# Designs tried in a protein design chat: VHH binders against Ni-sirohydrochlorin a,c-diamide reductive cyclase complex, component CfbD (cfbD). Part 7

Target 1, 370 residues: Ni-sirohydrochlorin a,c-diamide reductive cyclase complex, component CfbD (cfbD), of Methanosarcina acetivorans (q8tjz8)
Amino acid sequence: MTQKEISIIHPRPSSIVAALYTLRDLNVDVAILHGPPGCSFKHARLLEEDGIHVVTTGLDENGFVFGGHDRLVEVINKSIELFNPKILGVVGTCASMIIGEEMHDAVLEANPDIPVIEVEVHAGYHNNTRGVLFALESALDAGIIDRKEFERQEYLLIKATEVEKRFGAASKEYLAPSRGDLKYKVAKRLIELLKEGKKGLVIMNAKKETGYMFADITLAVSEVAAALGKKENLVNMANIDPELGLPRVRQHAQYIMRDFIAHGVEIHEIIGGMDEYPIAGEKVSELIKEKYSDYDFAVITGVPHAIPMENLQHMELISITNGPRQVLPLKEMGHEHVLVEIDLHPKTLGVSEIVESEFGATLREVAKEA

## First folded at step 1 (VHH)

Design G30 (framework vhh_gocatamig_d2)
Fold by ESMFold2-Fast, scan of step 1:
Structure G30 (fold): chain B 370 residues (1-370), chain A 124 residues (1-124)
Amino acid sequence: as target 1 above (370 residues)
Amino acid sequence: EVQLVESGGGLVQPGGSLTLSCAASGSIFSSYALAWYRQAPGKKRELVAGITSGGSTVYMDSVKGRFTISRDNAKNSVYLQMNSLRAEDTAVYYCATSYKIYTSGRTTYDVDYWGQGTLVTVSS
C-alpha cells in the first residue's frame, strides 16, 4: 500500500531505530537487539538517557552457524534479573534470518512473567514508518495497546505524512539560521503588543519530548504578561491531554502540565494529545471561530505548519519551530516572524520537567528592560 | 518506484533445473531484502526463498537443498537456482522486495513491490 510505503513521518534512520523509539513511547524498559556484536547505534545512547536500556545478544560466527536461540534466552533472563523491567522488547536483525532462528520460540522458552513486545525488522530496510507500525502491531499482539489505540496511531501516522508532504520539509536548499538578534527583536515586539493591551493566543502544538522546551515559551510569555499586569489578555492552548497517547507520551503531557500548574500558568484549552499534533489544527480552528476570533496576535510553538492559516490571517504571528529548513516554507505560508529552537530532540531526551528555551530566556531578559 | 522484472520461467521435465532472474530498477537495490514467492493453482501465494541486504538466506522447508537464492548488487539482480524440480513446484514465481521474510513457524507477507511473475511448469 502507498500510505504504508511513505517514510516522511519520523526522520529516524532505519526501521530498527524507529522501532526502538516506538518501544520507548510504549514504556518498554529494556529493548534487546538480537544481532551481531560490535554494532553501535547512535540512538542507543540517547535512548539510555531517556530511561530505556538497549542491550544486544551479540551473535558471533558460532551463533550464526549454530543458532542464537540459547543466547537470546540467556539475555532475556539476565535482563530481567538485572533491570527488573515491567515490559521487555525484543527486536530482530538480519543476523537472526541467516540461521533461520525464531525469536518467538526463545521468548516462549524464557517464559518471562512480564509482557514482551517482539518486533522483527531488518537493518537493510530503511522505511522508518514501517518500523513504527510493526512495533505498534507487536504491542497490540502483546496486549499492551488495544485495537482502537492501534488504529488511532495508524491514522495519526497518515495525517503526519500529509502535513509533512504539504509543508515540503525535504528542502534541498539549506540556509543557516540568523543569529540571536532576531529573537531579541521579536521579544521586544511581543512586549510591545502586551503593553498596548493587545489580546494574544499562545498555542503549543508540540511533539513528544520537544514539548518540554516549547512549554518554556508558554511559561516565559505568561510570566512576562503577569509582570505587566496583562495576564488576562492571554489564552494558552496546548496539546497536552494527559489521558491520550502511548504511555510515555501521556507521561510527557502530565509532567508539562504539572510544571504549568506549579508556575501558576493556566492552560485554557487542551487541543489534543501530544501525538495528535498533525490534527490539532482542526481543534484550534474551531476554538478561534467559537471564542477567539477577536484576538490580535498569536505565538505558535512546535509544529506551526499543522495549523491552518485561514484562521490566523488577521493576527500578527510569532512562530517558533524546530530546525532552520522549516523557516522558508513557513514564511511562504504567511508566517511573519519565524524563529528556530535548534536541536530540541537531544536536549529534551531524559528530561521530566520544562527546560529553558532560547526565546524564553531572551523574552525574560528583554522584559527586565521594560 | 522500484520496478521488478522476472525472466527464466518455462517448461521443464521432473528432475530438471531452471534459473529464474529478477532485475530491479529505481531506488537503491542493495538496501532491499529480496524474495521469491510462488502461487500454484488453487493455492495462496507463499514465500519460497528470501535474501536480506546482508546476504542472509531463508528457504521454505520443501525446497531446502534444491533451490539457491543469490543476489548481484552490481547488476541489480536476484536469482533463484532451482534443481531437482518436482511436479509440486509448478507455479507462477514472483520476485518481491519484502520487509519480513519467512522464519521457522512464521511467515509474513509484507511486500513493498511485486514483479510481473514468470510461469514454471514441471511436466513430463
Scores: ipSAE 0.000, ipTM 0.128, lowest interface PAE 18.2, mean pLDDT 78

Design G8 (framework vhh_gocatamig_d2)
Fold by ESMFold2-Fast, scan of step 1:
Structure G8 (fold): chain B 370 residues (1-370), chain A 125 residues (1-125)
Amino acid sequence: as target 1 above (370 residues)
Amino acid sequence: EVQLVESGGGLVQPGGSLTLSCAASGSIFSSYALAWYRQAPGKKRELVAGITSGGSTVYMDSVKGRFTISRDNAKNSVYLQMNSLRAEDTAVYYCAASRLPYKGSWTSPRGYDYWGQGTLVTVSS
């Protein structure tokens, strides 16, 4: 099986793309790409679906040269006129000190009444993390985020890197995603646990937009438990703090919470913001020690490997992840049942409501047979 | 899920006035750009006016100074005030919504996510 035959987590293949997605998370309304016409068409379309306009200053491919400064001033003024943005982003697409100076001069000349986040991304940087940090530093300089939020984001990037090194890099193998059989067997097992009156934790520890699909698993489990008269045996936890994170990250949490409320699903414990998935496991461990140490099983969705095993050893674990490379490491840690949601990122980008998951659909179907 | 419903069309004499309304369902109305298009018998659909989420407006040359587009986000509605109506303004008028005017082009019907059913405006004596 090749990578092309399975859906894996959405890549951020360049520092420029990483910067653009960070601007999206900052609720930038318009991002101007300053430089020659580039290969960002696919990512520009995905950003447009998420409510950010992407425009370019574009240089003539036939070698006809204008001053880039004048073109950028024109594009800034036209973007403000056409889109009336609250925040503007300007991203340089060339590795040069001159580009940074030119962008700054153009922004000063245009003198917009709105904040402008100026991101200079050096083409030589292969590290996605650097693109994120440059955009965050530029947002700090523009007054869009404060020093405390910048330091929090930097800390989270460090912690995310540690989680990926521990689990993502460790496995050279991955198991092919099950096409029905394993999901069916695990759904039957979960219904057995509920029928036996076992107490369960349903824990969503999700990354941003992937939360829209993982939230469906929480919905499906709650629906099935309610139908069995066992809703009181479940505790729902989620990293959907509506007040933490960059503006778009908060918005994702707010939309997911809105939909849980609309469906009558209570989230008993908020375990952090959606950008805090690398550290939310500490909060989960504390809650289990204090309140839930007598629980029999857990359904863990999103990033299960970020949750320490310390207080989970006695529970039967059902883990649903978005990456097939996490399956083997999770099994080695002691997770009994490990499932993969395929096509997760493509199905959740541009979405503002909970979307159906394969395991959720399977669980609902199996429950009708129960 | 945004559904657009137009109202206010009818028969009016040349030189008269008419206000079209378009009501939208859905919590995302305030983030959308809205436009009015029209299609006269035997002609192609064309842009009449557009308004961004922030209130910036665009108009077809033949209606500038005569028509005014406006929006009320609290009421999830967009309006087209038509003054000094002419026989050539006779058409079915559609409201349309887009998260983006298609790459800066208000004139591409394919760039809009949602369309109303249309309301007929007849300017005749």
Scores: ipSAE 0.000, ipTM 0.102, lowest interface PAE 21.9, mean pLDDT 79

Design Q10 (framework vhh_6qgx_2)
Fold by ESMFold2-Fast, scan of step 1:
Structure Q10 (fold): chain B 370 residues (1-370), chain A 126 residues (1-126)
Amino acid sequence: as target 1 above (370 residues)
Amino acid sequence: QVQLVESGGGLVQAGGSLRLSCAASGRTFSDYAMAWFRRAPGKEREFVAAISGSGDSTFYTDSVKGRFTISRDHAKNTVSLQMNSLRPEDTAVYYCTAKRSYWGTGKYAADEFDSWGQGTRVTVSA
């Protein structure tokens, strides 16, 4: 295989894209890409759907030769005039770095009366960690986050990388996409467990916007249990601490909690913030040891592989994840029932309320005595 | 995290000149923008001038444009403020400050800077 074929099969986000997503999580209203037109074009459109305006300086051949300082000053001033942002982001690309332009000089000259997060990323870095760290360091310098939050985010990046490496080593094999019949079979089994009076844990350990769809599974299970007179047999856990995390991450947790309350769903245990999915599993294990060791089954959604198996081995596990590559590792860890929700990211980007999941819809349908 | 020491203040007659200097230590000088603020008797701290880490960009408050010049010397790790055509209204304590970037809800508010010198007094007599 050539390098081009490998890139097509396994596309990886650039440090620039990682920086943009981090700016989104910081509630940046407008992000300016300083570089050639088309750089990160696909991701720019997705970010627009999530309420962040992405603008480019559109450096052409003249910008490469003569520098783009004046163009960046112009774009900063126009962005403020057109969008009236509360926070502005400026992200350098490989082209901006090549021409040797200092983005800080342009920001200083424009002298905006709002916070500006300046992120200079180098295209030579082969992982997203650098892009995230540069954006977070810039946010710290701007006073958008404090030192304690910066250190927490850095720790979470390290933990997320560890989880991905352990899981990724096992996930090199690919299984066929999920079948609709499997969701029906598992939904029927869950209803049988509830009818038998078994006690269950419903655990959402979700990442960012995917939480909106995984939350529907908690909602559906609660609805079906209530209809069966078995609501008291369930304990709901979720990583939706409304006061923890970057501003946008906190907003996701707040919207999900709002919808749970509106539907009469109680979350008995808050297991962390939505950015804490790599470490929330430790909290889950402690809670099971202390309070829930006599529970018969668990429904685990989002990132099930981040939850240690040691206290789950005696339970019947129903695990719902966001990718088919996660199925084999979860089965090898002892998860008997493993389901996949498809199109998570496209269906949850830009939403501010719980959205219907395929498993939730299936569970509701099966409960009608189909 | 950074230490700043101002020098060059003094007494000067209206129309005269004075050069202030700020020596920075304990950090990578080129990574930070530098600025001068002043506090006149009975007034709050006011922005005067700023210079980027590269030295390529400078910004001045309207009252000093054309009279004051900010510059930096990377070899000596210093920032200077050359004050020409001084007026009695320029009488103030002048402070050197440093920040990696210029962000805030106002135009270079004093609270936006994290490193400050002790100040140097400038008195312009009529």
Scores: ipSAE 0.000, ipTM 0.121, lowest interface PAE 17.8, mean pLDDT 78

Design Q14 (framework vhh_6qgx_2)
Fold by ESMFold2-Fast, scan of step 1:
Structure Q14 (fold): chain B 370 residues (1-370), chain A 125 residues (1-125)
Amino acid sequence: as target 1 above (370 residues)
Amino acid sequence: QVQLVESGGGLVQAGGSLRLSCAASGRTFSDYAMAWFRRAPGKEREFVAAISGSGDSTFYTDSVKGRFTISRDHAKNTVSLQMNSLRPEDTAVYYCAADYSRWGYLTSPEDYDYWGQGTRVTVSA
């Protein structure tokens, strides 16, 4: 009865932070932040945990006067000696832009035997997509990705912005997520549907690292259905094409697929790559219309709002997302229950195997009690 | 969208029976999970019973299971709570609630979107 508003303090990533995450997705081993300490440190620590080394030149007042050129050359050489990277990234921070420093000259002087992706971006850019695009353009120039992949990434970035704008930014209302009781009740309903012999779709449409936790829901549903002798009533769909996307994105899909195979879980439909979550929903909608229109329910995890309601309206829908802003819009559209998995990013960074989800754990527990 | 009105409350002796009714208005009543909650003097609202949109699934709090029965009449757009073997501790204001979920598993007041005004039940010793 009492609605509790959630005050969320999460500043949008700067163009510099967006560039660093893009370098991570390109499997850059070391990223050098050229400028004073303090720019992007929060995200730099998370990236370190995710296997990319983040180093700063730490420009002082003398660096402002002399441009920090010699310091950057020194840091490049030391990073190569210490970490032996296959790909190096250099990202200009707010201070390096202010002093008019030219990072390219330092890279030329250091003359490393490995590819270097140079991203000259500063906090003056208010659009995170600029950081992503500059890093991708630099990767194209360095020969790390081809033009076809660059154009695909640009298209996906536009589509991701459209999807999030429609559902995320437009919702002004929050309800405090129920951490235990609601997940328990939804788990009990799912077991009831399985026991009654209903046919279900288990659809994972997940973003990159969050896929490790959402994959656990597919795993848990498959485990419980197998225990009930109802495994044949399920169709599993997932956006885990192992050959599509930037190197890190492909690697995530490969690790998730490896674990599904190890646990005897069949993915009947591959609906795209993990970076294709903004457009994979169109493929899901067509598959349902063509092959699965007689199914009774669907469990949709990751980005359910990217999946069109076309051909879903006759199904009982269980939607599990990582964003509380989507809850009210999804319920109004006909999603009977909307659950939220929280803390996904911190728990899935640096991970290379499926990670237990709160709903998956709840489902396994309820199945034992039944 | 859904409006709920409770009726059937009153005074009853311990061991007696009482039937509460909740009348709903709205085109999608049959798609909503419905529940009864109660609030005793000096206490918070607590869950009593729920029924799914189809009427096939029911859920009860332990203190009420076996004594109370929740049911639906889709033609009359009503949900009822049959209360048998009433005890003094069942004295409370009883509220009807509806949720878009259709499942009938919800036990938290915060899970429900629509509420009635309540009907008073007093059980004398």
Scores: ipSAE 0.000, ipTM 0.109, lowest interface PAE 22.1, mean pLDDT 79

Design Q15 (framework vhh_6qgx_2)
Fold by ESMFold2-Fast, scan of step 1:
Structure Q15 (fold): chain B 370 residues (1-370), chain A 125 residues (1-125)
Amino acid sequence: as target 1 above (370 residues)
Amino acid sequence: QVQLVESGGGLVQAGGSLRLSCAASGRTFSDYAMAWFRRAPGKEREFVAAISGSGDSTFYTDSVKGRFTISRDHAKNTVSLQMNSLRPEDTAVYYCAAGLYYSDRWSQSYEYDYWGQGTRVTVSA
């Protein structure tokens, strides 16, 4: 069920879906889908799980359909009454672009005393990136983000596309991970490296909610090293700058940092914000060159392929990713040990604390045998 | 909505120069990737040049590279195309476009949501 569960969270390209996820990252409390019933139903449910209320003008609780303007005004007023939101999003769905004036007029008539982010998408646009930029432009127009942050997000989207394209989108050959043996063997190898007094970098370069599970790997490695009296041999790096990114992205970083502190885990180097995973590799390279060039191994979690190999060639690499299709490309790049965490999105949506990873659990169990 | 108005077109001799301007209104101009496309009589619309929202990246079709320069002025809410060393084959209606794109899609007209009405450029031999 690994592949199908991941596919639910990573839908086929859709401007509407991308806009909704961007509104979530902007801490929109309620998103209203204005358009025909059926558009983005499955993704609306996933967003509800992540704490954003999604309502539609295409849904009629009485079984009747009415004109768009009056319906949208009604849904806006009802949403404010029921949810008391701080920020409201209104997203035109598949057909709404033909009547964009209607959305704006309805927002003006409802006259809410809170910011409203109005996003219109055309049914013919299936490019995911359009939805992200439409929502960000609307947030800028509403005063929710400034131009500097908008340009930073645009830059990050360009860089994310470059990183993904470098690996040919996805391996055509999908190798189902052998779960039982490989994680155990790699856990034993990591413990051997620690016992031998080798120095290691533990680098988390993670995307938004997946960071909650990848952070558990940093916790588990720190726990095991401490138990072996080798905590001083580790340097922890993470892209969890608590002050960078859209509001929800900053909140993820803050929650993860809170949990690291609560568990006595030091993050020695902040390598960027959680949305900066496509460019964090440059800072990692600079840090290794300046401070950590004599380190023997690295554990890299999240998006390991965003980190240049040039600075890692002399190290033994343990890489943990969320995509089984990344295994062969990473191996070809020179990553010695490549592991996959499964079901990340279903297990991390709606959470506000670090969640157990399979590799972390395996490492903790193997350490008891050490 | 963004409204785009082109200006600066006209008749010019081969080897001459011309500067096209595009004025954007209705939204924050700086939020948009901006591009110039052209359509010669009897031909399909083709890409000429683009500039990212941040202004950090510029892109040109090979036939104009080194001759044309795209730039933007956020204070004046304009994007311009400086055309030097013009050739008869540059004769076309030039369109300003604004929209969402990434560096690997700058030449794709379908990435642009807003278009001007066009300004005519004629280059005589």
Scores: ipSAE 0.000, ipTM 0.128, lowest interface PAE 20.2, mean pLDDT 78

Design Q19 (framework vhh_6qgx_2)
Fold by ESMFold2-Fast, scan of step 1:
Structure Q19 (fold): chain B 370 residues (1-370), chain A 125 residues (1-125)
Amino acid sequence: as target 1 above (370 residues)
Amino acid sequence: QVQLVESGGGLVQAGGSLRLSCAASGRTFSDYAMAWFRRAPGKEREFVAAISGSGDSTFYTDSVKGRFTISRDHAKNTVSLQMNSLRPEDTAVYYCAADSWYGSDLYESYEYDYWGQGTRVTVSA
């Protein structure tokens, strides 16, 4: 038990929430929660904001005792009529053997003309990774993803867990988020490097929706370099492969790339898909070793700690992350300048275009003085 | 170690009000995302409200929207929950949570690394 867990006697069923977010990433249009009212309802706002409708069967004691089969058939049929979904998700919440049997029978009776992803999740006892895996297994069974993609997702989930565990263990405290003059000072330093004719790598290794805000940093750096006549000194790398990942993940990459193109920003190197952030660092290391070993500095956004230090040690590093807990471990790894973008999730969920970052705005403002 | 201490709980009649406060302290006194969760007798832990690190964004569960207000004081490193029009169904132990994990979902308990020991709120009919 951690200090955090000691204070919370009865944890909520996070595996159900993880399954719902995985269904969102699969472009499920409607997710039906089959269980008692209130189970996971707190996430309905975030999911609706991101384009997935969450509907509940609202089972009470009568529904559980008398099967709830007719209610689920009714809700399936009404959801299809109301929302005309391309893919339907049915998630058993607070699940038991009885509820699981009922879900399958109801789906068979409703016999919708669209794919249905049936996810049976036991409340409270499964961690987030299990919720993701249950949803992915159900998507595989429904023919929404193939076995190769399922195995890729499972591998990435393992790698993401390793990155989180390794990095989280490094610090028991964090530095204050980058506020006041720190972003201003770092912006001035970046402009100084560009004016001196230094060559830089701008590396975005972002996780899903956070990419919309981190992309603004790439955009701002490119704008400022162009204004200084130094655009040729920059190489932009990003994990925005538009052909890799679950459907919603690909869509994020496509929207970000669209906006880069619209603003005249070239991404010189695609370092993977947005779901590949835990492993994209190996591709970055290969590229630096092969093509960019003579570069003087790097701006690294998103998940900088997933990128190996071996080929970065001679560069001046400006690292922008979304969590204050990452600051001390990044400094211990040798990152000179570590900044934090705050409020990423509230500002990036449900968007389809690049969103202004605090550092990007600061850099644009400081450049006017130059 | 970073520590969270809740205060302001107690017994109140239905329709009444209470203000909960949470003070964050430790080696590092920093701005971070903060939230309130509650656990009612016989129920699972439930999200109540959250406020972003900047203080610009607030989030509420549907059952408390319009009745509860979350706010923060960066100078004092505190977060507060003003609870109005209280109902017997609001009876629970209320927990303060602070700091979010990388890529955080403010509604997920695992996103918060620091938790208080809880303060009890009892609303009588």
Scores: ipSAE 0.000, ipTM 0.165, lowest interface PAE 15.5, mean pLDDT 78

Design Q2 (framework vhh_6qgx_2)
Fold by ESMFold2-Fast, scan of step 1:
Structure Q2 (fold): chain B 370 residues (1-370), chain A 124 residues (1-124)
Amino acid sequence: as target 1 above (370 residues)
Amino acid sequence: QVQLVESGGGLVQAGGSLRLSCAASGRTFSDYAMAWFRRAPGKEREFVAAISGSGDSTFYTDSVKGRFTISRDHAKNTVSLQMNSLRPEDTAVYYCAARPGYLSYRKPSDYDYWGQGTRVTVSA
């Protein structure tokens, strides 16, 4: 059997994708995309891997002419029967905008016994911030989050946008991916610093699920320092406050903290929640100024460019990020050693424990040679 | 559950080049660390090069640094070793090896899966 593929280019793919990831962070069990298929399928499959079911109403030519109200009611009822969700999300797509049906009326008719977060992404909004805000406002209206948490998330979105605009993926230049053994050379340098009795900060400023892989670097550094009799020379900092953030974000912090405890790794300073990566750098700077100004080096993982340079300039910096576009900006800021972990997103979705990193693995291997 | 098959070996003159390939079957190997080892006549297996599961980290033995390049293609489940400026002392049977996980090791005992080997002979 063959199917004619109809390609519908969604005018706001970033906003819909952002809304879906926000629903995931809210622990929505099932998200219904109300409209034609053909947009967001790659992200929908990644979300399913992360434990959220993504279903579409799949509006066809008949749906465009007569409206998709009845189809949405049917899909809501079927989703409840099939998946028994605790929280349901409904996200409007380009088709719902074209035919002008009201998602709220369909939700009212279906009358589910569970909370429903209704997100209608309007025409003209193409940036991620609007999609996140629409989902958060809907979650507030549904009683899933309170006003204080909504205001905190809004503040963090503003700060994240500022960080990304100045230092993030918007940077147009990057160094070509390193050829050869750069991670090996940096691992040797770190071991040299430890052997010389230098004092170091190991700082994880991680963004959500990427924390599972960056946490392995903290783990590896702690293991190697212990083997060298230099445990006392390290201070570990991490943005893994287990009580801050949207439900899934708190859960990530809890799982990472559990694994650090299981491995005997102490986190000396909690610098914020995992969604606070845009502002955690200010807390790091205060801590360095007040307690750790005599430290010689720092290993900074996740979002190193969110940490102000004012109190870091006297340290030798080893920075590990998830994007090659950050390499040149970080070097221009004064970071001596800049490494990239790749495949973070696909390797950290659906996980509930620390995932081995390339730099962590390299460091453990080089330490055997020392 | 993983099978490795090497190809690309042969006879070349000193200063020449060869490209070895290793094809993996039975499972996708995106989460496997891969390595090349060689065994010269009358000697033990020695490490040549390794590449991490992500492909971002590479390691070489000192005698081949700058001459050999290891790379991988996840879509084709292959790892390759480009050998340039070959010397008579590079004459050996070359083996592809794999282990589960990210970690690349330099000892043969650290690898679970091995190919049958491909012979490289460099004439003076």
Scores: ipSAE 0.000, ipTM 0.117, lowest interface PAE 23.6, mean pLDDT 79

